# Ledger of designs, part 33: VHH binders against q9p7d3

Target 1, 295 residues: q9p7d3
Amino acid sequence: MSVITQAQEIPTVAANPDFNYEGDPIIIQLCDRDTVFELSRDQLLGLPESILMCLFPRGLLLDYEIQECQLTQRPLIFQTADFDPSLLQYILNYFQMAENRTANDEIALSPPPPSFPGKCGIILLKEDIEFFILPPISPTTNIAIEVSPNDLLKLKQRVAQRLLQQKKIFDCLHLENSTSEGSAEKNLVRMLCYSGFHEDDEWKRRIQEPHRACITSVTLTNLDFSADQGPVSDPEYFPVYHKLLLFWQKPARKCWWDSSTSITYNGIEFATWVRRVWTLELAVLGANTYETAAV
Short names: E, the ipSAE of ESMFold2; O, the ipSAE of OpenDDE; V2, 0.75 times the mean of E and O plus 0.25 times the DockQ between their complexes.

## First folded at step 10 (VHH; framework vhh_7pa5_2)

Design N3 (at its last look DockQ between E and O 0.83; V2 from the best seeds 0.76)
Fold by ESMFold2, look of step 10:
Structure N3 (fold): chain B 295 residues (1-295), chain A 125 residues (1-125)
Amino acid sequence: as target 1 above (295 residues)
Amino acid sequence: QVQLVESGGGMVQPGGSLRLSCAASGFRFSDYVMSWVRRAPGKGPEWVSTISWEGGSTSYADSVKGRFTISRDNAKNTLYLQMNSLKPEDTALYYCAASYWEYPDYSLPEEYDYWGQGTQVTVSS
């Protein structure tokens, strides 16, 4: 199929594909809020692009920095942007475990088809919430009521706790309404559930950012090929994983507003506005040992 | 049934202006990122412009930046492209396309869920 001409986006962490570093393994230290993470060059380059964008929003010329540090004998240490260390640890551990299983050929999941460009796939789904509390209009002044800074903090904490307890990934899409099979929300959930999610899945990590009205949630799951074998009677059937390949190293966003949450404080009901951003990305491990993606 | 119907194409002289419209039906328009893609004679498709769900974020190909303005009216389910300072190289069939997701770039036709049939724009010398 033909390609649409557009200037290609460059990777957040730039590396030289011809870089053939001779010598000891390269160890990188990332400083994230007071936590230091040690990882190899290959481990850093193997992280999802969406996560690298969170860690290095200005980009990183990795191989240039490596050579500069080696020439000047300076430690290879990078300060990341503000990203929750517990989320980063979860992601790093998940990828390390997947790399270990792939290296040992201990893949318990259904094997990928020959057209898949690697040994396994990992789906990243991330939700970023920013929420806002709207005070009601005073009947005496026709202006929003005043809320003390201390009461505002209590309101925000109560809203955050409510949102944190809403752990099911897909509940925010409100599929309970009578909608046709063609709804975008139903198609999204179908794609993910055929790929390794379940309709009642909960976020694996769901964290309120300290001192901010923000919640970040992350789930990683293994791409499952077992349910997507296609009917043998339809020669034009395309497995759902082909749609997921569109997200391979190309994180996609969906942003929307949700005002289904409210909070009562001291007998007053406050409206809550929730901005949700979903990020979807596919990572492929072992890509140089399988056929390239068909696209 | 999903439909994207472009209109407003035609012939204009170099330096002229034209406004394209795309009427959407059969899906919730406000849930989709909308794009214009064009195909010049003898060339493959070229991305022109994209606008976010609410219209607050826009992007343009370098070849049209400063001359074209994308906009949308979610109440009317309509996408627009205002084309000013038109050049002969802008001659193309212009397609309206919809994507549920916002991608970092739109180099693959499959990244769009829906396509229109196109409207012809000709900039004669």
Scores: ipSAE 0.623, ipTM 0.843, lowest interface PAE 1.3, mean pLDDT 83
Fold by OpenDDE, look of step 10:
Structure N3 (fold): chain B 295 residues (1-295), chain A 125 residues (1-125)
Amino acid sequence: as target 1 above (295 residues)
Amino acid sequence: QVQLVESGGGMVQPGGSLRLSCAASGFRFSDYVMSWVRRAPGKGPEWVSTISWEGGSTSYADSVKGRFTISRDNAKNTLYLQMNSLKPEDTALYYCAASYWEYPDYSLPEEYDYWGQGTQVTVSS
């Protein structure tokens, strides 16, 4: 198939593929909030682009920085942007585990799709929820009811708690309201479920961001196409494998508003607007990190 | 049935303007990122412009930046492309395309879920 001519974006973390470090693996220290993580160069480069974007929103010339640190005998420490350390730990642990399996020639992808570029595929699904509380309008004055900062904070906390209790990944898509089996949301769920998710899967991590009306959730799963019965058995079949490859080192986003949450405080109902942003990315282990998925 | 129907193409002189429209039906228009892609004679498809679900963000190819403007009306299920200062090199079949996901770049045809049949734009003296 013909490729659409478009400028390729530079990776968030740029490395020189020709760079060869002799000796022990280079260990990088990442300072994320109050936590220091130690990663090898390869581990850092192996992280999903979407995560790297969060950690290094301004980009990172990794090999340049490494060389510079070596030349100046500075410690190899990078300050990351604001990112929940528990999320990062989860991600790092997951990838470490997957890498170990791959290194030990354990079959991590079963069944392997045709011409899969690596030994293991990992799907990253991330959700960022931002929510806003709108004061109700007085029916008598037609003016928004004044809410004290303290009360507002309490309200936000309540909303956050509710959101934190929502653990199922797909509940927010409200599939029951879809009139067509071919709805975009249903197709999304099918795609993910054919890829390794389950309909009742829960977020592996879901946290409230400090001092922000924001909930961040992450779940990782290995590719598993065992649920894909192929085009003959499913009249709604679509090329799930090919679709997923589109997300290889290319995080895709989906954004929508969810008005399903309301809060009652002191007998007054507050409307809550929830903006949900999903990020989906496929990471492939055992493949050259500098290669782009060819679909 | 999903349909994307482009219109507004035609022949114009260099420096002229055209406004393309794409009428969408058969799917929830607002759930999709919309793009214009063009194919010039003898060339492969070229991404032109993309607009997000609610129109909050737009992007353009360097070749059209400053000259083209993408917009959408979700109430009318319609995508627009205002093309100003047209050049001969803008001659192409212009396709409307829909993507459920927003991608950092739209380099692959498979990143689009739906395509129109295209409208011809010819810029010649």
Scores: ipSAE 0.837, ipTM 0.933, lowest interface PAE 0.5, mean pLDDT 88
ESMFold2 (binder alone), look of step 10: mean pLDDT 85; pTM 0.862

Design N4 (at its last look DockQ between E and O 0.73; V2 from the best seeds 0.00; counts 0 for: pae O 3.5 > 2)
Fold by OpenDDE, look of step 10:
Structure N4 (fold): chain B 295 residues (1-295), chain A 125 residues (1-125)
Amino acid sequence: as target 1 above (295 residues)
Amino acid sequence: QVQLVESGGGMVQPGGSLRLSCAASGFRFSDYVMSWVRRAPGKGPEWVSTISWSGGSTSYADSVKGRFTISRDNAKNTLYLQMNSLKPEDTALYYCAASYWEYPDYSTPEEYDYWGQGTQVTVSS
C-alpha cells in the first residue's frame, strides 16, 4: 500500500523560523509551581512535544511573546501548567547533558541507522497513573459500605505508596501471560529494548501528584540499536528504528486499565482500579530544526 | 492468527448508504485503536476515520465528516463504518486497520499494526 497523505500538525510551541534575534541569547524564565527555570529559546523548542503539551496545553506563540516582551520591556516570563518541577528538572538536565555530549561527539549513534536525521536520539517514556478505590459491598445489606473521608484518604495514600515502590517499567505489562494480549505487550517491550531500554529498567522519576490520586513517571534513554541484531532466521525480525522514527515529535499514547493493588484496611478489602496512560516520543538532537518540520 | 475481515461493501447510487463491518480475531481487539482507510482507483491511500479503544473518541477526515460514522463493539470484536450520503468520490477499496498506540496523525501506513484485505465500495449512477 502506498504512503497515505500526511497531515501537517501545528506544534504546541509555535515559533517563526524567520525571526533572528541579534545579540545575546534570549533567556526565558519558566514558572512551574514554585520553581523558576531558565532556558534559552532553542532549549525550549528542543523539548519533546509531549512535554511542551503538558507545560502549555493551550499552546504558546513563542516569538510573538518574545517580541511583545521586548516592546513592552517586561520580563520574559511564562507561566506553565501544573507540572512537577522535579520531572522538568530531570528532563532539562538530561537534554543539556545530551547536547553537551553531542557537541563533543561522545554519544553519536554508531552505527547510525539509515536516514536518521540527527546525531543523537532520546526516547521519552512517560506514565500517568490514575487510581480509584471502590468501597466494598456489605454482605448483609448488599449496599456499598460508607467510608469516611479520612479512611478514604488513608487508603489512597497506601495505594500511592505501593505504586511509588513499583519501580520497574515493564512489570505492569504482565509479560508472562501466554494470551494473545501478551503478544502485543511483548512486541512493545521488544521494540523499546531494541531501541535503548532494558527489560529490567526502572523509572528514573516517579512521583505522586499533589492532592490527586495520580502517579507520574518519566524515564529518558539514549537511542541504542545495538540489540537490534536479531537472527536473520527470525521471521519476526524487523528493523525497529523505522517504527521508532514515527514517534519523532509525534507522541504516541496507550491507555489501559488494571484491577490490581487491592488494599485491606481494618480487615476490609478494597478493590483498586488503575488507569495507565503511556506516552512515547522520540527526540532528535543535531538535526536542523527547519528540516524536522518537513518530516 | 491475526485477522481483519471487512464486509458490507457493494454498489450503491449517489445519495445512498452502506454499512461496513470489520471482524477482528487473533488479538485483543479492545487494546487497539481502529481506523478505516480507503484507496480510490489511481489514487494513494486516504485516511477516513479512527475510533479509540473504548469508542469514547472518534475522528474523521474532512471529506467524510458529517456523512460517515465510525463505531465499534468490543464484545463482538467488530468495527463499523456507517456511510451516508455517498458520493462518486467515495468509490474506493475500504480497509480496516488496527493500531496498538494512539497517534496524533494516522496518515502513515507504518503506524498500523494490522490490516484487512479490504471491501469494495462503488458509488455510481
Scores: ipSAE 0.029, ipTM 0.462, lowest interface PAE 3.5, mean pLDDT 86
Fold by ESMFold2, look of step 10:
Structure N4 (fold): chain B 295 residues (1-295), chain A 125 residues (1-125)
Amino acid sequence: as target 1 above (295 residues)
Amino acid sequence: QVQLVESGGGMVQPGGSLRLSCAASGFRFSDYVMSWVRRAPGKGPEWVSTISWSGGSTSYADSVKGRFTISRDNAKNTLYLQMNSLKPEDTALYYCAASYWEYPDYSTPEEYDYWGQGTQVTVSS
């Protein structure tokens, strides 16, 4: 099949590829936090699309706003939506270190193939959890057991602690319960492990959101071009990094419910329901394009 | 073995209606985002509609919005497309396609893991 015709979504942060800006740093200020970050234009544009969507859910006309700030002599300060500052710092530091290595050609030992559209690939895997506690149904009344607000708060704290302790990335897929070798979950883990993950990897950052029953986790990993050794004799062999290019600037989501756990409090067993959303995206450093529209 | 089998195509007059079905087997249907993609004679494939895993979110190409309705029955492993107010430009081979991931758009055929063989829809007087 050839390219499928569909109107493409525009990027969250719009930029002009012909615009050359080398002025003052851009300052982003996280909503409802007392934290600010200083970025160059290239650092901001180099963030994964999924992260830009979290920061600017209504979009940002970056180069237009830069020019307007320059004309009106206002500082380059942009407000974002709420986002955990420790997660953003981890992401920014990771990309800065990768940029430094690329500038020094430190990655030459295991370089990307010529067909790769840049100098370095970075895989973002993100998990967003929202969890719920369901009071049990009384067998005599067929009505949910009444639980005080204080007891519900204690239950939420215990569930959050338990979920935070589940640090291994792939444990939530319950691969041990699968009897099919060709399952979608097993194929996902295989793809990621050929790409630079390990089966026992832990989330690099795993944070409970303040005041909410939500947990956010992020891991960034370098795309490993040397780990995929594929079957040598298969002329139709397709290296796994080609599969990852499907996620370049196109963050993909997988959403599912995990209701396999329970928690006991005051002798009563409560079911827990966990909604998980995974986001997978490939970022490419040293890519030659800021254009996302079809040409 | 994975299989997607479309049915319900046929010949109709302009303004008529058809209901397409896609029967899925060999995989957990409820884990997949489902789409309809069509190919008109002499043209490349065109995305028509997508429905989320649960059926709670749907999207449509501008050319069919308001006339077509996508739905799914996860208990029966079946995807549907209700096509109303059909026009001659809707004449095409209609494919059922499945993706493990939800993408912001589907311009690359490899974003779908599974494809059906298609069912022909012809709208003519």
Scores: ipSAE 0.583, ipTM 0.831, lowest interface PAE 1.5, mean pLDDT 84
ESMFold2 (binder alone), look of step 10: mean pLDDT 84; pTM 0.852

Design N5 (at its last look DockQ between E and O 0.76; V2 from the best seeds 0.71)
Fold by ESMFold2, look of step 10:
Structure N5 (fold): chain B 295 residues (1-295), chain A 125 residues (1-125)
Amino acid sequence: as target 1 above (295 residues)
Amino acid sequence: QVQLVESGGGMVQPGGSLRLSCAASGFRFSDYVMNWVRRAPGKGPEWVSTISWSGGSTSYADSVKGRFTISRDNAKNTLYLQMNSLKPEDTALYYCAASYWEYPDYSLPEEYDYWGQGTQVTVSS
């Protein structure tokens, strides 16, 4: 009685739920830059939608491709879009470890409540930074000062190093003691910290993209059901994991600009502008991969 | 103190035009994705249109594509919906709604953080 009519987006990797594969397991090779990853069909389908969108921005008809490769006895090989292999390795390892825990009955301290649609939850938070360096305007010529290509490269390297050393996830939100308790930024941090983050958490992976003024950061965290208990026996309490289920299979984006960084080079101060995009997604293990998102 | 106040609704003949406005206060308007949602008599709510934080990206339901135009003015904290070539099936209560996150779709009421009270649009038979 509260659902809003809108067509839901098609998953990035399309799979046929009626397809059954007899015989040996299907091995998929993903070519990501100079690195080849090997994974099963279920491992690929189990990746967060936001990551699949990065790897296959034009989509992938997975079971069609499997059928074609089986008929020709060729290896099943896909070229991904440009995505840092160390980030992909981190994500794949994290999900493999979670699958191993589930298969070995290694139960977490706080098992999920019955209303949760799976055995465990994994929260993905990703930051994409693009930065720009603005030379100051000469007061005599009223045009931007000239910077040699070598000096510009050194400037970019120094800005990138400063941004990389800003490791704490929430510092970029600029929360202060005076920030109102109802602010959207405080509500976001509160939601994440009730769910398994800590206020002083650092990015688990933070890398500069090669040859670009871009930084990508990723953290995966286990959803912690014990921290969000609420008042006991309150029938109208809305657990935070219900809010996180809004992000299940539906990665959400937040974009903003930040001009809080400046750099001095050869006695000249350069302003920097930083565009940040956060992506938030909940992954659920032990759920049906073709199930419509519902709570 | 958060308010979304719609205006510009009314009665229009088929083929006519209306321009809806939504005045926002009590929150940082430029941080939110803005939406129009409508509820026709005897039907549940239907998503109509979405506009990104800066206004650089817009999307529309198939039923209104080419006839409706969403826009925003972040300096005035105001959202707009220009409705042209109105049809009787466009008769509905039109809501302005704000979302902090940009979702791939907006099918759940909880994905909207703030709602207005709605403005009635009636396209006469």
Scores: ipSAE 0.566, ipTM 0.812, lowest interface PAE 1.4, mean pLDDT 84
Fold by OpenDDE, look of step 10:
Structure N5 (fold): chain B 295 residues (1-295), chain A 125 residues (1-125)
Amino acid sequence: as target 1 above (295 residues)
Amino acid sequence: QVQLVESGGGMVQPGGSLRLSCAASGFRFSDYVMNWVRRAPGKGPEWVSTISWSGGSTSYADSVKGRFTISRDNAKNTLYLQMNSLKPEDTALYYCAASYWEYPDYSLPEEYDYWGQGTQVTVSS
């Protein structure tokens, strides 16, 4: 297949492949809000690009910084952007476990897809929900009803709580619709389920962002193509494997609005607009990170 | 049936302008990121421009930045490409393509879910 010519973006965390550190692994301290995480250089580089983007939105010249710290005898500490520490811990733990298993040859893709570049694949699915509460317009005055800041905060909190209770990943896609939209969403679900998700899967982490009308959710899963029956058995078959590889170290996004949430306060119904942004990324363990360009 | 039908191509002199249109049908247009991709004779496909679902975000290849403008009308299920200051190097078959996902870069044909048949743009003196 002909490759479309386009400039590749520089990775968020740039490393020099020529850098060779002898001795004990370089341990990096990440300061994320009030939490300090310790991880090796390789662990940091192995994180999904989408997460790195969240942690280092301005990018990081990792090896340069390491060298500078060594030269100046400064501690190897990096300040991250705002990111929920519990989410990061979840991600780090998951990858650590996966790496350990991979290192011990305990994890292998089964069945292994053709030409899979690594030993283990991990799918990251992240959701960012931003929600907005719109005051109703008075039918008598044609003016928006005034809501006190305190009341608004309460309303937002209530909406947030509702969203936090929505734990199933795919519920928001409203798959019951037979429209073209339904078809697209169904295909999305199929792709994910053929890759390792299940229709009834729940978010592994779902948190409210502090002082923001935002809910962030993350779930990680290992690649599992066991559900893929192949083109002969499924008239609606699509090359899930090939499609999924598109997300290898290339986080893709899907954004849409959801108006399914309303809230009643003091007898008045408030419309709530919910913007959902999904980020999907495939991480591959046991592969050379530099081989990504070949896919 | 999904259809993307490009129009507006033609022959223009260098420095001229064209406006391409792409009429979409058979799918929910607003659910897709829309793209223009071109293929010059003897060359592989080249990404030209992308516009997000709502039109709030646009991106361009360096080769067309400042000269081309991508836009969309979701109510009309139509994608547009305003091409100004055209150059001979812009000569190509221009394709409208839809992507369900927004990718950081569009380097692979598989990143597009639907394709049009293309409209020919020829820039020649």
Scores: ipSAE 0.830, ipTM 0.929, lowest interface PAE 0.5, mean pLDDT 88
ESMFold2 (binder alone), look of step 10: mean pLDDT 86; pTM 0.869

Design N7 (at its last look DockQ between E and O 0.01; V2 from the best seeds 0.00; counts 0 for: pae E 12.6 > 2, placed apart)
Fold by OpenDDE, look of step 10:
Structure N7 (fold): chain B 295 residues (1-295), chain A 125 residues (1-125)
Amino acid sequence: as target 1 above (295 residues)
Amino acid sequence: QVQLVESGGGMVQPGGSLRLSCAASGFRFSDYTMSWVRRAPGKGPEWVSTISWSGGSTSYADSVKGRFTISRDNAKNTLYLQMNSLKPEDTALYYCAASYWEYPDYSLPEEYDYWGQGTQVTVSS
């Protein structure tokens, strides 16, 4: 494969492969809002890059910090950026389960894709929804109608509730309306479904961010190519496996404006703009995290 | 049918300027991140520049920063590359490429969904 010459980004959480900690696993405490999570060094390093980016937007020299803590006899505690603890718990639990299964050889890719670098693949799909309420313009004054802060808050809450009720992952792509123009979305859905998702899948976690007009959702799934019948059976076949590998510790994003949602309040219709950002990443278990740089 | 057609290439003297265009058809241009990739003789492909679907963000290879400007007109389904202060090292076949996803880096050909046929840029005295 021809490689395009480009500088690789430094991982968010940097580790030194030469560091070998003898004895008991290094346990790290992550302080996320008011919740403390405990995880091993390896568990932390095994998290998706996109999640690490959320937790440590400024990066983390993990082994350096570990050494410093040991030298100074300080507890190994890291403060994360603002991230919903319930989401993090979900992610951690999922990876823990996957690791346990992998360790026990209970999970294997079936069928195994050629040259897959690990024993298990996990796909992370994350959505960030930001929504904006636009005050209507008075037809008489041509000025935006004044909305009290309290009313605005109520409106935002209403929108948030509506979004929270939208649980199906793929509904927002409006595939039914997709003619020839919907090929990209169709391909996206196909890719994900060939990878382990189902068309009717729902977000495993969907939460409203505190004090923000934002909804964050996350779903993890194991890589499963059983739905991929290959080029013989699908005239629209594309190399799903190769495409997915692009997301290995390399989160990709897709951003778009969704259709406007209208909300009526006190007889007045408010327009709502919704921006959706999807993040897709493949995590591989049983592979050396440092080998990712070679892909 | 998806098509990306590059134009605007040619021969220029060092220090000269060229403006490349890429006309897109057969897909929703406004949904795709667009990039320029070049291939010099005897060399592998080199990422040059990327612009987001909305045009709100741009990125450049270090080799072209300050000299090249990527832009797009979604209404016209056209990608542009303004190349100023051209150097002999800029001699290459320039490809426009489309990516549905935004990637942290565009180091792999597979990160692009669609490619043009390329337009030749030659910088020579």
Scores: ipSAE 0.786, ipTM 0.908, lowest interface PAE 0.5, mean pLDDT 88
Fold by ESMFold2, look of step 10:
Structure N7 (fold): chain B 295 residues (1-295), chain A 125 residues (1-125)
Amino acid sequence: as target 1 above (295 residues)
Amino acid sequence: QVQLVESGGGMVQPGGSLRLSCAASGFRFSDYTMSWVRRAPGKGPEWVSTISWSGGSTSYADSVKGRFTISRDNAKNTLYLQMNSLKPEDTALYYCAASYWEYPDYSLPEEYDYWGQGTQVTVSS
């Protein structure tokens, strides 16, 4: 059974609103594996909560750390948890480009309505896969079928290749409810397609984690305000951005197990078991940070 | 784009020799067990020989043992079959085939992931 959940209200990266840093921006170095990223305090605090949870799973008292480093004259450097640097670079570049456009007041295709709490919205979708191969039990020996160590490794590599080639964002969500148009998964996909996605969209980043049987995928897109069917076509219509605001700084997660692929070895089918976490979050740029959670 | 391209076929008289080559591209050749399979006129496929991914293990059908030698050059992505003491019954279309598994069932055509289009070998007087 799958369940969509939301994060607690306590931010992963804590900031003190009473602190004021005048002058040049505070520059933070993040060490992610062998890659160093530089960003400002405001850029770090503007990242989606679901990404901050990946980078700092035990939290980060940011302003305390800044003050401590200034007092001791130590470099402001933080080691992140294990997160793929190519994904972090994609995310940082996306938010920098969006911040530049809002700072210059560049014209969006469809400007946000006055009731939207910022200048633009960015939707984050993320998928985390861990996979396992299940050898069947021989009916004659009552033990698992033997596979050479080299062929076991090759089985895992082939399963990874097949999972990587399943690039469509929404295909996995249809597995649990194939018949109902009112399912939670179908309603989620419909909401996202009104917001800037197409049902056949592919992950913009999809990578196998090094040294693990894990695949991570991320897509960012701009919230599109121009798709509005209104109450004329659907008497139960509720403006989509209002629904997405529920996920502003409060990511929704769906975590479930499914079978993903099967693979045949010497005429025998080996099932694949997948643990999947699917994440939705809305980021809002140009919002009042002290009132972000209230709207 | 995966390709297996056989070459080196032709006409020879009984007792002659030929060397077949199979050039591979579009996949990591060194991860694959390679086989030669032949199809004689009016007959189904017959497994001829197999070589492990490293080249450390070879096997042959009884009908070709002692006459044929399989080899591979992983640096050049090429599979070879040296055929000596050729007989008229060796006349066939010779295919190279690749399997990702180290120990596939060689007799099952579905165990091979990739196939070439074949090169004709004709042994006649």
Scores: ipSAE 0.000, ipTM 0.318, lowest interface PAE 12.6, mean pLDDT 80
ESMFold2 (binder alone), look of step 10: mean pLDDT 86; pTM 0.875

